# VHH binders against 8-oxo-dGDP phosphatase NUDT18 (nudt18), part 26

Target 1, 325 residues: 8-oxo-dGDP phosphatase NUDT18 (nudt18), of Danio rerio (Zebrafish) (Brachydanio rerio) (q568q0)
Amino acid sequence: MDSQSSILEENLEKILRGEGLEFDSVAEQVDPVTLRKNVCYIVGAVIFNSKEEVLMVQEAKRECYGRWYLPAGRMEECESILEALQREVREEAGIDCQPITLLLVQEQGPRWVRFIFLAEETGGSLKTTAEADDESLQAHWWDRKSPLPLRAHDILSLIDAGLKYRRNPWFPVTQPVDFPCHVVCQRLFLTFISSRADADDRLWLLMSNNNTSHHPRLPIVVSFRTYISKAVSKLIEDCMPSSYISVHIRGILGVQHNGRIPGKTDGICFNTLVLLENTEEGAEIGSPPSLETDCYRWQEVTNQGLKAKIIERIKDGSVLPFQSL
Short names: E, the ipSAE of ESMFold2; O, the ipSAE of OpenDDE; V2, 0.75 times the mean of E and O plus 0.25 times the DockQ between their complexes.

## First folded at step 15 (VHH; framework vhh_8k46_1)

Design k5 (from z5 with L105I; at its last look DockQ between E and O 0.54; V2 from the best seeds 0.54)
Fold by OpenDDE, look of step 15:
Structure k5 (fold): chain B 325 residues (1-325), chain A 128 residues (1-128)
Amino acid sequence: as target 1 above (325 residues)
Amino acid sequence: AVQLQASGGGFVQPGGSLRLSCAASGFTFSSYAMGWFRQAPGKEREFVSAISGSGGSTYYADSVKGRFTISRDNSKNTVYLQMNSLRAEDTATYYCAAGRLPDWISEYWDELISYDYWGQGTQVTVSS
């Protein structure tokens, strides 16, 4: 096995496990993002007790005073995503928590990113009205049935997602990993499956041709004040302008973030699984779409085990959901 | 190109009323929250009011609450600010802004970072 192929396979395996890869700055010319200046990250927690009640906090903020929401807040400088979550839950609810998994990532492009966690209580005590402050008025366990004036109804779907995951985890536990990134970007796991009626499926990955790298690398795209999802489409349009390609973002395989150095490592790298489909009538099903640039190349995944894993993730949708709002 | 054109400013006596308008173009108007900010000489730009894309939610600074009303007509791509009971302290240049504010981040409607596009200012002067 060519040493290069082995390295690639190893990297792919890491990504599939939710691990990170070092960010090889393809976009050295892109200015770093700065938290709370040109990007904002929000963390939120879905926490259930033994009675399947959900932890709710009463808002102290002027615009939504007295209404109830999940523990959630904006990340601060020099903290990790997990630290931010734990901090917010403690501040707003008086509860210590342990994140179980990322449950959902939401973007409102790309300035706002929200990380929703499923978490569990590990200690603390519910914040009471006597402990009311600027963070919150109080916290309580909501039975999800009793009337409660909600700040917004979007939490209902989040709660449902949490319940669903608890009952049947449909993707592997996914936690942010500590890897520095200076921009909000995606490492794209771009896949194409060629199916033959009488043969095993072939799996192709789109790889970047980097002359500086000794091994093929997954493409990295930076979001330019657009939806992160649109960045993928643009790449495909640029690489395959003559092809009719449908881009299916399946979800996130991993989240890389450091956040330790303000204005330098405030970025996030999403390892994103994408399925490309050729929608052209009469298109050869046996080969990936033709590229009109030499910046990228198709790499067939020949490792049967790896191929099977990737295809399974695609088919089962066993990835962290990503939602563009 | 994105354009926000504000109008309706002018001179008014204390207790008077003005209606500001901001016409928007170059983006899907209904998908954006619209906001009004103002800046007085020597002061920082401050939040006045905002309205969600659908018009279902409105926000006001405490200083203008009960006196100002924000509204929008998505068919006309226009946001309005009805200003009643104007005071000398309301004298400022008023700016229209557009932002894709997520519903789940309503607490930041008053922040400048929440808005992506800004129009030219219209002067409002309240003086006897």
Scores: ipSAE 0.443, ipTM 0.737, lowest interface PAE 2.0, mean pLDDT 91
Fold by ESMFold2, look of step 15:
Structure k5 (fold): chain B 325 residues (1-325), chain A 128 residues (1-128)
Amino acid sequence: as target 1 above (325 residues)
Amino acid sequence: AVQLQASGGGFVQPGGSLRLSCAASGFTFSSYAMGWFRQAPGKEREFVSAISGSGGSTYYADSVKGRFTISRDNSKNTVYLQMNSLRAEDTATYYCAAGRLPDWISEYWDELISYDYWGQGTQVTVSS
């Protein structure tokens, strides 16, 4: 096998394991994002005790005073996503924690991303009313049944997801990995599968034809002034405009962020799994959609072990969920 | 394309009143919170007032509480700012803005980054 194919397969395995890759190059004219100026990240925690009660904090803010919510708050400059999580849980609940996995990534507009974690208590003591401050009034373990005045009900599905993951994980542990990134972008694991009753499935990945790279690379799409999810649709419209294509964003394989240099490394790279289905009548079932640009090519995955892993992730939906609100 | 067009500015004497309007198009108006921000010469843009998509919640900067009233008419896709008891310090370009503020963002209603779409602004000058 050649050096380029072996490097590609090794890199695909790293992404599937959630290890990430060095951030790929993007268009030279794209300015870095800056935390709290044109992007803002929220972290939130689902933490259970031995009785499967969930950690809740009583809000101190005027608009929701006395109502209860998950520990949550905005990421601050110079911190990683994990550091933000640990700081917010400590500030609001008095609890030290360690992440187990991301449970959900949510976006709203071009500027807001929320990271929901399943995490475990590692120390500290619940904040009492004697310790009330601007961050919170107190913290309690909630049995999820007793009446509790909630700030909002959006957290109920998050708590349920945390319970389900603890009992039967449906995707590999996924945590942010330490790679700097200057923009909000997606590295696309963009797939097409052909299936025949009398033959094995065939799998294709969309690859970049960037002449300045001497290794095969997955496409990078940058989000600027639009929803992250819309960037995928734009790429498909640009390279496959004549095809009837059903686009299925399956979820996230990994999250890359560093945050160490304000205004330089405030970006995030999402490794995003996408499935395309060609719905054209009369299309050859064994061929991916026609490409109307030379910027990309279809690459068949011929390594049987790798192909099986990717197809199983797609078929089982074994990926970190992503929601665009 | 999304458009926000602010109007109703002008010259007014101290103690006077003005009513600003912002007409919106290109998005589902009732699902967006609307905000008013202002920028005086040489200063950064600052929060003035905001109203939830339904109109059920209103917010005001401390400097304008009791003098300004925000309202919206979802049938006309328009947000308003009634400005009473105007002072020289209220002189600024007033910008309307629109943002979707789900529960996990809704507490940041007074921040510029919470708003995705911005109008061109309308000038308010309060002078003797």
Scores: ipSAE 0.631, ipTM 0.814, lowest interface PAE 1.2, mean pLDDT 88
ESMFold2 (binder alone), look of step 15: mean pLDDT 82; pTM 0.824

## First folded at step 16 (VHH; framework vhh_8k46_1)

Design m1 (from k1 with K65E; at its last look DockQ between E and O 0.22; V2 from the best seeds 0.00; counts 0 for: pae E 15.3 > 2, placed apart)
Fold by ESMFold2, look of step 16:
Structure m1 (fold): chain B 325 residues (1-325), chain A 128 residues (1-128)
Amino acid sequence: as target 1 above (325 residues)
Amino acid sequence: AVQLQASGGGFVQPGGSLRLSCAASGFTFSSYAMGWFRQAPGKEREFVSAISGSGGSTYYADSVEGRFTISRDNSKNTVYLQMNSLRAEDTATYYCAAGRLPDWLSYYWDELISYDYWGQGTQVTVSS
């Protein structure tokens, strides 16, 4: 077994465990993104008490004054995603918290990315009306039955996701990893599964042909702003333009960010699981799609333990969900 | 075809007032949110104020709230910024901008509007 295969397999295991990898350089020179100038990240928290009531805050902003929502807000300069979460919950609800897991990553085109966490209370006291300020008027545990005037109903599905995860987790605990990144990008865990009669499934990964490295590595696609879904589609159109394939973003294996140096580390790397399926009739296609470029190649995953882990994650949907709004 | 022309800048003493105007053409003015931004030498451009297409909602940066008032006249395709109680730190080039605010982004109104069009700016100098 050669050293290139061992290095690749160790790196794939790290990504599957959500540990991430130090950020690789990109093929092109691109300017770093900058928070509040060309990227916007939102954090939100789903927190339950022992009665399965959910933490809610009454909005102080003019547009939604008096309406209720989850604790949520914009990430600020020089903070990590987790620091932003803890600051927003403290400011709006008076509660200290620790994250349990990311529940959902959402994007709205190039405008923003939102990180929804399941979290637990670790201290503090609910904000009362006597403590009302510009952040919020008060906080309350909501039984999810009593009428409340909500700012928006999108939070109902987020609360449901939190409740489902508490009762029966369907993907491993996933939290942002403290690795700097200067752009918004995806490291693509891009898969094709081939099946044949009388044979086990074969798993293929798209690999980058970066001549400056002696070992294969996963492709990186840079986004301009936070347009995750478009960036994946563009890569596939560029390298497989003649193929009859459908693209399924299965979810996110990990999130990498640290934000410590404004204008240099304000980016995010998403480790994204993607499945390609052949749309042509013919149930058994043994080969991955043809590539119309030298930039990439298909590599079969021959380590049986690793292959089984990856296929299980794909088939069970055991990944952090991603939603493009 | 789209034009945003800001005017009304000048020199003013601390505590004084100025009224900026921004005349717009080349788009359906009432469908666009209008914003004011400013940039002092050696500093980053910062948000000042915004107003919805109908004029029903207004937003202000903390540093100017209570002192500045944004308004618009859709019959004249013009947005205004009334600046009162001016301070030395208000010295900057002031820019107007136009953008569509999707209805679902309303709670990120102030800093998250994607402004498609920008004016050339007008200088405001507050000095003794």
Scores: ipSAE 0.000, ipTM 0.151, lowest interface PAE 15.3, mean pLDDT 83
Fold by OpenDDE, look of step 16:
Structure m1 (fold): chain B 325 residues (1-325), chain A 128 residues (1-128)
Amino acid sequence: as target 1 above (325 residues)
Amino acid sequence: AVQLQASGGGFVQPGGSLRLSCAASGFTFSSYAMGWFRQAPGKEREFVSAISGSGGSTYYADSVEGRFTISRDNSKNTVYLQMNSLRAEDTATYYCAAGRLPDWLSYYWDELISYDYWGQGTQVTVSS
């Protein structure tokens, strides 16, 4: 096995396990993001007790005074995503928690990203009205049936997602991993499956051709003032100008974040699984779409075990959901 | 191209009133929250008021609550800021801004980063 192929396979396995990869150079021309200046991250927690009640907090902010929401807040400088979650839950609800898994990542352009976690209570006590402050008025276990004036109704789907995952985890536990990144970007696990009559499916990955590196690397796209999802589409349009290509963002395989150096490592790298489909009638699905640039190449995954794993993840949708709102 | 054009600024005595207008073009106006910010010399830009895309929700800074009123006319792609009982402290350059704020971001109306587009400033001077 060519040493290069072995390294690639190992890296792909790491990504599939939700682990991080170091990348040498994000486009030198992109300025680092700065938390609370040109990017904001929000963390939120779905926490259930033994009665399947959900932890809610009453808002103290004037604009939504007295309304209820999940424990959620903005990340602060020099903290990890997990630290931020634990801090917010403690501050708003008085509860100590352990994150179980990411449930959902949401974006509103490159400037707003929200991380929703399923978490469990490990200690603390519910915040009471006597302990009210600027963070919250009080916390309560909500039976999800009794009337409660909500700040926003978007939490209902999040709670449902949490319940669903608890009952039947449909993707592997996914937690942010400590890898520094200076921009908000996506490492693309961009796949194409070609079907052969009477043969096993062939799996293709799009790889970046770096003139300086002999090692094939997964493409990295930076979200510059656009939705993260749109950045993927743009790359595809630039590389494969075809009206017959359908782009399916399946979800996130991993999240890389460090956040330890303000203004330098405030970025996030999403390892994103993408499936391309050729929708052309009569198109020989024997090969991936033609590329109009030398910046990228198709690499066939020949390792049978790895191929099977990747195809399974694609088919099952066993990935962390990502939503562009 | 997205354009935000603010107007209505000027000189007024303390206790007086002004009405600012911001005309928007180049985007689906009703899908965007509109905000007003102001910046005084030597100070940071600060939140004044915001209104949701539908106009159903309005937000005000504490310093202007009860004195200022934000409104919008989606048929005219225009947002307004009625400023009453003006004070010397209200002297600033006022900026109109537009942002897409889904429900989960409604908590952050007062954040600069919540807004995608910015207009040119209009000067408001309150002086005796």
Scores: ipSAE 0.732, ipTM 0.864, lowest interface PAE 0.8, mean pLDDT 92
ESMFold2 (binder alone), look of step 16: mean pLDDT 82; pTM 0.822

Design m2 (from m1 with L105I; at its last look DockQ between E and O 0.85; V2 from the best seeds 0.00; counts 0 for: SAP .67 > .668)
Fold by OpenDDE, look of step 16:
Structure m2 (fold): chain B 325 residues (1-325), chain A 128 residues (1-128)
Amino acid sequence: as target 1 above (325 residues)
Amino acid sequence: AVQLQASGGGFVQPGGSLRLSCAASGFTFSSYAMGWFRQAPGKEREFVSAISGSGGSTYYADSVEGRFTISRDNSKNTVYLQMNSLRAEDTATYYCAAGRLPDWISYYWDELISYDYWGQGTQVTVSS
């Protein structure tokens, strides 16, 4: 096995396990993001007790005074995503928690990203009205049936997602991993499956051709003032100008974030699984779409075990959901 | 192209009133929250007021609460800021801003990064 192929396979396996990869150079020309200046991250927690009640907090802010929401807040400088979650839950609810998994990542352009976690209580006590402060008035276990004046109804789908995952985890536990990134970007696990008559499916990955590196690398796209999802589409349009290509963002395989150096490592790298489909009638699905640039190449995954794993993830949708709002 | 054009600024005595207007074009106006910010010389830009896309929710900085009123006319693609009981401290360049704020972001209506588009400033000077 060519040493290069082995390295690639190992890296792909790491990504599939939700682990991080170091990348040498994100486009030197892109300025780092700065938390609370040009990017904001929000963390939220779905926490259930033994009675399947959900932890809610009552808002202290004037604009939504007395309304209820999930424990949620903005990340602060020099903290990890997990630290931020634990801090917010403690501050708002008085509860100590352990994150179980990411449930959902939401984005509204590159400036706003929200991380929703399923978490479990490990200690603390519910915040009471006597402990009310600027963070919250009190916390309560909500039976999800009794009337409760909600700040917003978007939490209902999040709670449902948490319940669903608890009952039947449909993707592997996914937690942010400590890898520094200076921009908000996506490492694309961009796949194409070609079907052959009377033969096993062939799996293709799009790889970046770096003139300086002999090692094939997964493409990285940076979101500049556009939706993260649109950045993927743009790359595809630039590389494969075809009206017959359908782009399916399946979800997230991993999240890389460090956040330890303000203004330098405030970025996030999403390892994103993408499936391309050729929708052309009569098109020989024997090969991936033609590329109009030399910046990228198709690499066939020949390792049978790895191929099977990737195809399974694609078919099952066993990935962390990503929503562009 | 997105355009935000603010108008209505000027000179006024303390206790006086002004009405600012911001005309928007190049985007679906009703889908965007509109905000007013101001910046005094040597100071950072600060939040003044915001209004949701539908106009159902309004927000004010503590310093202007009870004195300023934000409103919008979606049929005219215009947002307004009625400023009453003006004070010397209200002297600043006022900016109109537009942002798509989903429910989970709308909580942060006072943040600069919540807004995608910015207009040119209009000067408000309150002086005796």
Scores: ipSAE 0.544, ipTM 0.777, lowest interface PAE 1.2, mean pLDDT 91
Fold by ESMFold2, look of step 16:
Structure m2 (fold): chain B 325 residues (1-325), chain A 128 residues (1-128)
Amino acid sequence: as target 1 above (325 residues)
Amino acid sequence: AVQLQASGGGFVQPGGSLRLSCAASGFTFSSYAMGWFRQAPGKEREFVSAISGSGGSTYYADSVEGRFTISRDNSKNTVYLQMNSLRAEDTATYYCAAGRLPDWISYYWDELISYDYWGQGTQVTVSS
């Protein structure tokens, strides 16, 4: 194979494995984001002991004083996502932890992202009431059945997700990777599968012409003052306005963030798996939708091993979930 | 498009009262928390009060608690701030704001970044 094809395939494999790629240029002019000015990231931890009791912290803040929640808090300046997680668990619960995997990424508008981790205890000691401070009053292991006044009930589904993953993982371990990014964006692993009754499925990827240094690259879309998840729909509307297309964000293949330089590396790149489906009734389609721009092109995936891996991830939905609230 | 139109400001002697209103349009009002913030010249914008989308939770800065009351009327898409026992230090431009505050964001109800939409403000002047 030629060097361009081999480079593309290697890069696709890295993304599928959750390793990410160094951030490249974006097609649009967008100012860098700044933590706590125009973006805010929250980390939360689901941690179980050997009895499958979940780590809970008792809130010290006046408005929810004495109520219980998962260890959680805002990322601070100059932290990675993992450093923020470990700091919050240590500060609130007295526990050292190691992340196992992201369980869920949530967004609310263009400014708020919450990263929920399954993690394991690696040291420390539960915070007692003698150690109460502004961060928390104490920490306990909760059997998930005894009455406990919760700050909010949103954590119950997060705890359930942690139990499910711990017992029967349904997607590969996915952890943030240390690559700087100046904006909140998605690198789109955007797929179309052409199905014919008389042949194997063919797989197409949307590729960007905007970064033409003679290597095909996956498209990068930036939030246009809207939800991160909606940026995909905007790209589709602009590129394929005449097509009857259903857009399915399957989930996140990887998360890239660094955070080391305030106002420069406070962004996040999500590597997102997206499936396009033809919604025209009775249609059998052998080729992907027509593009009304030359900013992008369809590239067939002809490497059979790579094609099989991508199709498996799409069909099984074996990816980190992403929720827009 | 989203609009927040604050009104009801004016001049008041110390110890007096004012009632601010903020009329909202362009979003599902009951799904949004509403907040009041204020900014005096040369100072940073600061939190005054907030109310949840349902009206079931209210929040106040310590400096105004007991003197100010926030309320909302979801049938009129309007949030109110009743300001009693006004002091000279309450002099500021008062801004209303709206934000979607699910449980994991509502913890930060007093932060500017929690609110997506902002009104133009209304001036409150408390002088002898």
Scores: ipSAE 0.652, ipTM 0.835, lowest interface PAE 1.1, mean pLDDT 88
ESMFold2 (binder alone), look of step 16: mean pLDDT 82; pTM 0.821

Design m3 (from m1 with L112E; at its last fold request DockQ between E and O 0.89; V2 from the best seeds 0.72)
Fold by ESMFold2, look of step 16:
Structure m3 (fold): chain B 325 residues (1-325), chain A 128 residues (1-128)
Amino acid sequence: as target 1 above (325 residues)
Amino acid sequence: AVQLQASGGGFVQPGGSLRLSCAASGFTFSSYAMGWFRQAPGKEREFVSAISGSGGSTYYADSVEGRFTISRDNSKNTVYLQMNSLRAEDTATYYCAAGRLPDWLSYYWDEEISYDYWGQGTQVTVSS
């Protein structure tokens, strides 16, 4: 094993653990995104008390006045994602909280991303009607059964995800990590698994070629003017256009964001787990799809422990969900 | 290509009325919320009104509620803004916009960033 292989394996382990990596430069020259100009991030909290009642806030905005929703709101300048979450829960519900894990990341194009957290109460007191303001009228613990006029019903599945995670976590604790990023992008764990009945599975990762790098790096694709999923599909179309391959975005291994310098660090890097499958009828494939470009290469993961970890995440779907709405 | 063409602006006396139209092409009109924004010279663009893709929900800035009515005709791919009881402060360039607003984003129907496509605008001038 040489030092180049060891560096790659350590970097892959960091990504799998959700620790992230310092942001690599992108091949394309793109301007940084700017909060509230071309990106906007929403944080939302699922918080339960000991009776498994969920924290709800009563809306003050005229068009949904008096209806109830999860504590949620937009990230402000110079905030981390976690700081935005804690601020929104405090402002709307009067509650201090500690995030436990991301439950879901949602997108509407590259401009809107919503981060839903499972979190726990650590202090404060429920906002009462005497404390009503422009942010909210009050906060209450909801038993999830009593009639309550909701602003929207999308939160019901989010609450259910929080309950499921509390009972039986299906992916490792995943929290945003403090690394700056100037664009909305994905670092791709793009995988292909080859197998035969009489042999162990082999795992391949798509790696970027770089004529100045002393070690391979995971590809980065920038999301621009479209949904994040399109960026992955475009990479596949660019480098594997002749292959009969379906693309399965399994989810997110990690989220990187800093937010400290408006207009420079307002971006997000998602570390995304992707599986390629052969769609040709009845085919077994012993090798990964042919690449029709020099920009990328396939790298086999030969470290058995690392291979097993990656395959487990793929097969179990034990990753943070990512959803387009 | 996506296009939004706003029309119907003009000069009007205070207390008068105008009806703006915005014809849309290049996308599935009924899947998009439509909005009207306005900008007076030297001021920030501000929200005026919005309507959901189905037409079932309408939204108004406080300054225009009761005086303006937004509507849409999905068979003609057109959104309208009926402007009554016009005031001098309604003088502005009026822009139509289109955006896809799922439930969690519909709360932000009054934000410019919620809208993907924008028209070039039509001038409304209210003077005595």
Scores: ipSAE 0.594, ipTM 0.802, lowest interface PAE 1.4, mean pLDDT 88
Fold by OpenDDE, fold request of step 18:
Structure m3 (fold): chain B 325 residues (1-325), chain A 128 residues (1-128)
Amino acid sequence: as target 1 above (325 residues)
Amino acid sequence: AVQLQASGGGFVQPGGSLRLSCAASGFTFSSYAMGWFRQAPGKEREFVSAISGSGGSTYYADSVEGRFTISRDNSKNTVYLQMNSLRAEDTATYYCAAGRLPDWLSYYWDEEISYDYWGQGTQVTVSS
């Protein structure tokens, strides 16, 4: 087995486990992002108590004064995503928490990214009105039934997602991993499955063919002024200008972030699972779509275990949801 | 191409009124929140007012609340800022901005980063 293939397989396994890979230099001269300057990250927590009540915070901000929301806030400089979450929950609710998993990533962008966590209480005490400040007025456990004036109703789906996950986790625990990145980008786990009636499915992975790397690498796409979710589409349009390709972003396999050096490592790398489908009638389903560029190549995944794992992951949709808004 | 063209600035005495307009083009106007920001000499740009895409929600900085009124006419792709009871401290270059503020970002209507497009500034000078 070619040492290169082994390395690739190992890297793919890491990605599938939600682990990170070192970020290699992006071919594109892209300026680093700077937190709170040209990108903002928000963290939010869905936290339940033993009675399945959800932790809510009453807003102190004038425009939404007295309304309730999940503990959420902007990340600050020099903190990890997890640290930010814990800080925000503490500041707004008086509660210490332990993140369980990312529940949802939302983007508007790519200037805004929000990380929603399912978390558990580990200590602290509910913030009272006596402790009201600019962060919040107070915190309560909400039974999800009693009337509560909400800041926004978007949290309802988040709460539901949290409940559902607790009951039946549908994707592996996914937490941000400490890998520095200077831009907001996606490492694309871009797959194509070729099915033959009488044969095992073949799995193809799109690889970067950049001459500079000694090892096969997954494509990395940088999002600057466009939605993160559109980055894949752009790549496909550039590499496979066929109108018969359907792009399915399945979700996120992992989140890489460091954030320790402002203006240098404030970026995020999303390891994103993508499935391409050929929608052309009569198209030979036996091969991945042809590429119009040498920048990329298709690599067949021949490791049966790995292939099965990836296909299962795709079919089950067992990935962290990603939402572009 | 996205374009925001602000107008209506000028000189006014304290206590006077001005109405700023910002004409937008190049995007679906009703899908964007519109905001006004201002920057005085030597100061940072600050939020003044914002209005949701539908016009159903309006936001104001504390400093202008009760004096300024933001409105929009989606049929004209225009946002307005009625400025009443103007003060010397209102002297600034005013900027119109457009951004998509989904519900989860509605909390950050006063953040510059929430706005994707910016117009050219219009000068407002309040002086006796």
Scores: ipSAE 0.803, ipTM 0.902, lowest interface PAE 0.7, mean pLDDT 93
ESMFold2 (binder alone), look of step 16: mean pLDDT 81; pTM 0.819
OpenDDE, look of step 16: ipSAE 0.685; ipTM 0.836
ESMFold2, look of step 17: ipSAE 0.546; ipTM 0.793
ESMFold2 (binder alone), look of step 17: mean pLDDT 82; pTM 0.821
OpenDDE, look of step 17: ipSAE 0.704; ipTM 0.847
ESMFold2, fold request of step 18: ipSAE 0.483, 0.514, 0.453; ipTM 0.770, 0.786, 0.752
ESMFold2 (binder alone), fold request of step 18: mean pLDDT 83, 83, 83; pTM 0.841, 0.836, 0.835
OpenDDE, fold request of step 18: ipSAE 0.798, 0.733; ipTM 0.900, 0.864

